# Ledger of designs, part 15: VH-VL binders against Large ribosomal subunit protein mL46 (mrpl17)

Target 1, 243 residues: Large ribosomal subunit protein mL46 (mrpl17), of Schizosaccharomyces pombe (o94398)
Amino acid sequence: IQSSKPLSNSTPLKGCSVGTILIRSPILTRQPSEFEKSIYKYNAELWNELSDPLPAEFYFKKGSVGEKDWQERQKTLKGKESPFETIFGKERKEMESNKLLDSATHLQSRVTEADTKNDERSTLRSLDKSLYLLVKKSKSSGWQFPNTPVTSSEKALHLLCQDLLKNILDENSLTWLVARHPLALLKTEQEKTFLLRARLLNGLDVPNLQNVYDWVWCTYDELKNKLSPSSWDSVKNILSDRL

## First folded at step 22 (VH-VL)

Design z67 (from z62 with light chain S30Y)
Fold by ESMFold2, last read:
Structure z67 (fold): chain C 243 residues (1-243), chain A 123 residues (1-123), chain B 107 residues (1-107)
Amino acid sequence: as target 1 above (243 residues)
Amino acid sequence: QVQLQESGPGLVKPSQTLSLTCTVSGYTFTDYYIHWVRQAPGQGLEWMGWINPSGFYTYYNQKFKDRLTISKDTSKNQVVLTMTNMDPVDTATYYCARDTGSPRYWSGYFDYWGHGTLVTVSS
Amino acid sequence: DIVMTQTPLSLPVTPGEPASISCRASQDVYSYLAWYQQKPGQAPRLLIYDASNRATGIPPRFSGSGYGTDFTLTINNIESEDAAYYFCQQYDSYPYTFGEGTKVEIK
């Protein structure tokens, strides 16, 4: 004898939806301090100085036999496409390229082109904060978490959420549902939306969304400005700018 | 003044790929979304999709998404429409059109249109 | 897709008289409706946006009205140069869709 819970076995075409809080986790965990920045700059400048040839005066006293031999060898190396110059030049170019890329990537990773242009549609904006996906269903609609109507009680909410995300994200995007049960409920007089939490696993690949009119990736602070007051109040304590 | 001019082949064989170029003149080209719209002979207009000012974001009418690509060469102020697997039903005049929005926001209606280019698919 | 239905499809007019063209959307498009004029062999020209706003350079004899699903383009004091095709376009939802057009002819 099992107890019967009310389930929506009918065709629930009104007032019930499932939605997803889709999060792009921070990619950068902290900003380098001014001390750390100065150390990085010092190391980069030191490395560049060590890569430059030193004048002969450092190694030899003026007019010594060793100075003449060194100068003659430098002239012969300069006058040929030497295998040593080619080999060392390639290795140093790769090391300099890797050094410059590493330093540039670190510094540029704090501020991206998306940050400079304020591209709210890019997941490369605000790399040090969580971003939350909001969409518009039409030009007239407000910003909301992605959602879809529940048309049958037979399909679990987390499966509907996965179908929703596959429908609006490009085929190269990957998501992970944090839990298979709702995190929050958005309620109006005529509509209930159960929200599940998911994370975007795209790394640096920026998705180009489909099947929505428009989208934005918002920080926690920006959600307040986009969501209705009631929707914001329902999620503000569950969500934080940390995650 | 803003001007848009479509160019490309007037005749395409079935199953071939169409490539049309929209050349835009004026200082406002890099500030607006560009749409493509076609009109079959004696018929109404059909919206195909848009591309944003930077060329990174596109949106396609789902009718065409499997064979339509819109791309942009900002150095030449050009927008290119590419449509694969052409069929005689794709015979139409193709227009590029400027959205009235801003660099980050489109409005959905068009204040400037190109002269159109007729593409016939036969043979 | 939102279907845009225009009536009439053909509209004979006499210069100096008013004319009206109706556009009905299959679902609510709010005020996101534009009207275009297209003369033979030419690209469309924007007349009205947001249901009721005249585009720059459009004569005052053109006006638009409506909200939701029912919209009207009114041409007061028809001139011979107004003989053209007229069509509506919704831009609330993808895909953007156009009416089939109304041919306005001088009687």
Scores: ipSAE 0.730, ipTM 0.878, lowest interface PAE 0.8, mean pLDDT 78
Fold by ESMFold2, fold request of step 23:
Structure z67 (fold): chain C 243 residues (1-243), chain A 123 residues (1-123), chain B 107 residues (1-107)
Amino acid sequence: as target 1 above (243 residues)
Amino acid sequence: QVQLQESGPGLVKPSQTLSLTCTVSGYTFTDYYIHWVRQAPGQGLEWMGWINPSGFYTYYNQKFKDRLTISKDTSKNQVVLTMTNMDPVDTATYYCARDTGSPRYWSGYFDYWGHGTLVTVSS
Amino acid sequence: DIVMTQTPLSLPVTPGEPASISCRASQDVYSYLAWYQQKPGQAPRLLIYDASNRATGIPPRFSGSGYGTDFTLTINNIESEDAAYYFCQQYDSYPYTFGEGTKVEIK
């Protein structure tokens, strides 16, 4: 009697987690994937399209309202740095830096101290291969991709992944989420984990991870020995080299 | 014989920085993780953190993360604990301890301890 | 943090008799538990690791048992030198935590 029930649409998700497949890309010898090449090409083409406008007659019917508006916009941009140059100039510089490093990488291969000591915690190991981050939450826990519980339906999965990576990586690490949607789903009877893909952009700066018990950077082949059979079966075809 | 020996000031004032040195001998210095553990007078032990054999990797108890640094001087066989902004509640005996693991992994329990050094933090 | 609870906190013993100290963890620590002895004015000494393995140089009268959350240190045939504080420690999860200690005294 007299029990009031609050009306709430914000119910915690039970048994749901989000995780990140964090990749340190090859530094010295692997060609960019066709997907990566497409991203670089798209960004470069977008820069050219916005930097070299065609004459108004190409875009608009002569005397139209659209042509008049376009011409007025060109007058206001005269003598000012384009806001697109500010944004795309930064991305172009980053893309050209990657292109330069990528070309030099095709001609070099180096064995590092991390390779000699088999330091599996270092991002400097196996520079010619992709490395995937696995963590342990405790001494007793198995190796797993970094993950965090989803406690609210309100926050998007990709934002939870960004918070997760910020929590476990040091302040100097720079990461990039490849897409905002999950790449894979790991299921047990009691838990679902959505996996998103991310890249470590500054892999030469070896991170000292925090808020995990232990970590390793694994090659694709090493993942099989670390992950549970169920987890491995869920990701092995998604992560394999397509070339 | 494996030996660990702590040294440093016995008294610091509040807000000052503590620096303690753990000097090791009787084993290959670059083969083991070293931990710091403290014990307030009449109280139990409190784990503070570790440094790996090379000195590159460290881990700190979150309680101390903002003010604790552990570093290593291989040329002197020394591990150094630095803790900023000392407070009277930090009054304790500080121990360095050797992890029983190997160069690439730690075990989490300690087979050799230093004698400890009492640090009093008083206005 | 995993709370380690020891019972009893004080244990008077007679030489030659057995003694037992209990340690309970607030969550599963599996077998990752160590026992230490600390005599007054001295650093701790490792007795038992992985719940049941004696450390090097520890007499057979010390034994450990347990798994998960409940652990026991047993000292058979107490000797006068065994008067000390005894601590358990878990090392499954950060931060590593210790029990409050049990004071073993010769009565």
Scores: ipSAE 0.761, ipTM 0.889, lowest interface PAE 0.7, mean pLDDT 79
Fold by OpenDDE, last read:
Order: structure tokens, then sequence, then C-alpha cells
Structure z67 (fold): chain C 243 residues (1-243), chain A 123 residues (1-123), chain B 107 residues (1-107)
């Protein structure tokens, strides 16, 4: 009966925290580059050109019996509304009017009110990019990923992160952890913070954060300006503009 | 001149809902955060929460989180405090106060206060 | 919550003398401290912000000092009109918290 040595009193991991990289995914497709726009334009033009009825000369040799027959048929058809136009003329006009309406479907400005007002607290900004949540714990504190101290060694880090998100987000906010394992470690002289990745599922509903002093939803590029250099260096290779 | 004025019932029964209105004038309503602070008779001041200039964001003291709602009517230049399940311990003078900060960032201290409205919770 | 402790709670002062009120925070609030004056039946009035800055229209006889956890409001050459309650407030962390108040009475 080997006396299993009592597992040593796990010294409370003094100085360990768990944090969350909470991501609002892009809602809109990437803006096409100028090159992509040019290609799309070219393709559209090409399609339009290809859709143009080929000149009669393409189908008939000039002076051919076929051309004469076609011309005679066209003369006989001149003034007779194509049964197709009579039957589908309304639908064509409606389709053309609907195409005009579809072209007049003013692509809702990719710029939101949050963008115009520079509301960094909104999940409705920068719809074509990923947003990352940063928080302040106090007025004096810097911007940081949401985090909580590890107070119990018995609770898994992912559960602590879930509790953290529940504590800071509204009840209507839906989040999921992408992985149960940390993706990054923020190491300071005094503290280690394990960061887990989470996603906000209802990015159209702007959460009103609680139990933080302030918050911002940052793009990848904005993170560099808000985070400490050490924090940025730890996450810059793991995060992207669209994640 | 900047003015804040609280209005509402002076008497509320236990378990009922309190609704107070803060009417602001003398400045651009959409430029400042509005805070609510209460003071029980003979006691200190207790901060309750704030609403941002747009009315989209609110923060509540955790003590009141489940009972307190702050809303804004920009068309009327009014901020409304709603507090449910009132108790005699909630008897206090309620103040609305203007934050000194910008539309984007609050400062956390208050330059203008309403006169306060006494709310008594009694059966 | 950050607890703000004021001392003394009552301060009788003779006109012309200085008055000093201490405010201690239970944790470091840096310079994020305000002082208010409240007269009976009136709303609080901002005196000092950011520990040492006088609010607009506040007489020079009012001064604030301190950083971190210990703060002091000083009223030099106290006048009869200075009879009031004085409150400190921290605004570093939520919830914002106030001191208990100090009653300044004129002898």
Amino acid sequence: as target 1 above (243 residues)
Amino acid sequence: QVQLQESGPGLVKPSQTLSLTCTVSGYTFTDYYIHWVRQAPGQGLEWMGWINPSGFYTYYNQKFKDRLTISKDTSKNQVVLTMTNMDPVDTATYYCARDTGSPRYWSGYFDYWGHGTLVTVSS
Amino acid sequence: DIVMTQTPLSLPVTPGEPASISCRASQDVYSYLAWYQQKPGQAPRLLIYDASNRATGIPPRFSGSGYGTDFTLTINNIESEDAAYYFCQQYDSYPYTFGEGTKVEIK
C-alpha cells in the first residue's frame, strides 16, 4: 500500500491571471482593392460587351442569301412587337426597373454611425475588420485584454474566462471560446496572464460592458496604439486584421 | 446658465418603482455625461450610475444593477432614472449631476448638480 | 469598493483660522480625487478636482493636496460662509465613492 504522498499544497499561483481576446468577427466582406475593383469593372464590361447582340455581320456574310432572308424577316418583324416583348415587356420593364432599383439599392454605406462618430465602444464600427475588446480596470490603468486573477487552481482557465465574459458583458451577449487552451502569455515582472481566444456571436448587438472602468473595440491596427509594447509584442503575430 | 432639475414623486410605496426625471438646460445636452447620486438623510453621498451623452451606454453601481435603469430622451433634454422594488432604505435625496468630461470621455467628478429631490419610501 | 475615510468628522473653527480636512483612500487613487462643499439644503458644489485643482469660481483660500491614498483640503482664513459639509470623492475606480463628510462649524 504505497502511501500516495499528499499532493503538495499547490501554492496559490500568486501573480497568475487569465484573460480573453474577445473578437468581433468582420460583418462585411473585405473592401476590394483598387486592383480588384478594376478587374471587376473589366469583367463587368466584358460581360456587357459579350452580352451585346453580335452585329448581323457576325452571323451572315454580307450579300449572302442568309443575310437577305434575315433582312426580309427583320422587315416583316419591323413593327410587330415581339410576342416576347408583349408578353414579357412588363416583366422586362419591371426587371429593368428592379435592376435600376437593385442598382439603386444604395449599397448601404459601409460606414456606420459608429464609424462617423468614432464610437470606439461600439461593435458596429469597422464592419469589414475584426474588432478586439480592450478594457480599463480603472481610470489610472492602461488598456488591456479583459482578465481576472486565478484565485482557484481547481477551476479550469476556460471556465474562468467564461465567468469573466459573463461578468463584463450583457446577458444578451453571446460568446464562445474558440479553444480551451491559452493562445498567448503576457508576462510581466509581476504577473503572468494567459490569454484565451473568444468570439462574440451577436456583433450587431452592442454590449454595454459592466464591471470595467472603460472599454474599446479596436481593430488590429489600433491595438498597437492602445496596448503596452510588451502586450502588443505578445499578440501581434497571433492576431490579424480579419480573424 | 447650466441648470439641472430633478422631478418625480416625493413619496413611493415599498416594492413600487421610482421614476425620476432630470431636466437639463443651459448647455448642449449631448456633450456631457449625466450621473445620479443619492444622499440618505444625514448620510454621505452614494454614486448610482451614469449615462453617456448619446444615451447608448450606461454604467450602474453594482449595488443597484438589478434595480436601476438610466435612460435619456434627447428630444426633451431629459435623463430618466428608474428604480424598481423600492425599500425604506432607499429614502434619500436624489441628485442628477453633470460630468465635466467630454462627450467621449467622462471625468468622474461633477461641476453642476441639480437641487435634488427628496424621495421617501413609506407604506 | 474603495473606502474613503475623512477626519475629522466635525471641525469647529474660529473665523480667520485655517481648517484642514483629511481624506484617506483604502487604495491608491492617484490624483483622481475631488472635494465638494455642501451647505444645508443645497446640492454639493465642486471645490477641487484632480486632488489640487480649484474649480471655476472657487476662492483661493481653498486648496487641495495629496496623491495616492492621503489627501488634504485646506481652507485658509476661514469665513463664516464656509460653514458646510465637505466631502471627498474618488473617481479612479467604480463605484465612485465619497467620504463620510466633515462638518465645518464656525465658533
Scores: ipSAE 0.872, ipTM 0.949, lowest interface PAE 0.5, mean pLDDT 87
Fold by ESMFold2, last read:
Structure z67 (fold): chain C 243 residues (1-243), chain A 123 residues (1-123), chain B 107 residues (1-107)
Amino acid sequence: as target 1 above (243 residues)
Amino acid sequence: QVQLQESGPGLVKPSQTLSLTCTVSGYTFTDYYIHWVRQAPGQGLEWMGWINPSGFYTYYNQKFKDRLTISKDTSKNQVVLTMTNMDPVDTATYYCARDTGSPRYWSGYFDYWGHGTLVTVSS
Amino acid sequence: DIVMTQTPLSLPVTPGEPASISCRASQDVYSYLAWYQQKPGQAPRLLIYDASNRATGIPPRFSGSGYGTDFTLTINNIESEDAAYYFCQQYDSYPYTFGEGTKVEIK
């Protein structure tokens, strides 16, 4: 189905722009507190000590049919090993050795290569927080939400936002417009910019932007340092529920 | 001593794909953006695009976006330009050039250029 | 695209005298303008960046000025080795664009 609506005929085009607050939603849950981190570390260390491999005696009693069958299978494999059994046995051993480290690897995996390299252009930074797209139109311009002028009253604002996002994102990027009406209004001396909210649906695929000079994916806290004071004041309360 | 050198075929037939290699030396290869710029005979220079130090981010002049790819081979200290569907109007000397910025920031002007390689598109 | 217009396109000079090359942008590029020198068969050489800053190793006889749309490269005390092509480049907006060049020749 095709759902589109032109701009309201009662809205003049003088000095109007439409922009998009494009959000990459958190991919991970909240960071554990320092207390929770210490508990996870303690429990992981305790589990590792308790999970030392038990001898075959535990799985089978001495001289049982199961133990003898297992040991005879080991003897049969000795000397000549098939590529399949080498690969399969190695894979299972690797899987088992990593099982009790999941809580520790979860703590470590929250920090990505993008975080380590301070890659602010990557959607893989700050996986536990919302990221907001800001762009520069030129080297001299300030950071702003992506926007485009409204030059025709024929086209609805949400369709202009979709066109804007297709123009600046690579062809493999997907977005979803959360609502068709503006979330906020940015005003300057002569220009009004209506902001609509959208979400990036790329998952772990990092977009390479086009038709902008530069871009950054900012956390909520970082927006204050990038945006003009008036732009920040217009959006800070509306976006705060996504910290 | 910083040095960039372009290499590749001097002649390409129409509709074929061009592949040029920029080999760099004398600096930490992973610290700088690399740009490609071309110059048709007797004409001005034309900026084509850049690739960042890691090779993950690229930006292309919209004139070339549908047929230009810039990639990076860090193991060989090489940047590769690939351009499909070559046309006689693409006859030019192709340069690679080093941006003066940092690993995360490009400046937009170039402190070191290669000598260029002439690519003729004909026949 | 921002058009960069250089004047003159050909500039005969006498050693010891000053020379001046103009570069005009079709829209504001602020201070984001560079000047390059290129001798035949050689790589381009960065002379000036950010309109007025000399690049490393560039002699003081080269200077740049201007802001916005009008820029000037000045070569004081022309030397024989200064015979070359000179071109400006803006880097405020994509695509980056260059002037057509000025051929400086010894009379």
Scores: ipSAE 0.752, ipTM 0.886, lowest interface PAE 0.7, mean pLDDT 78

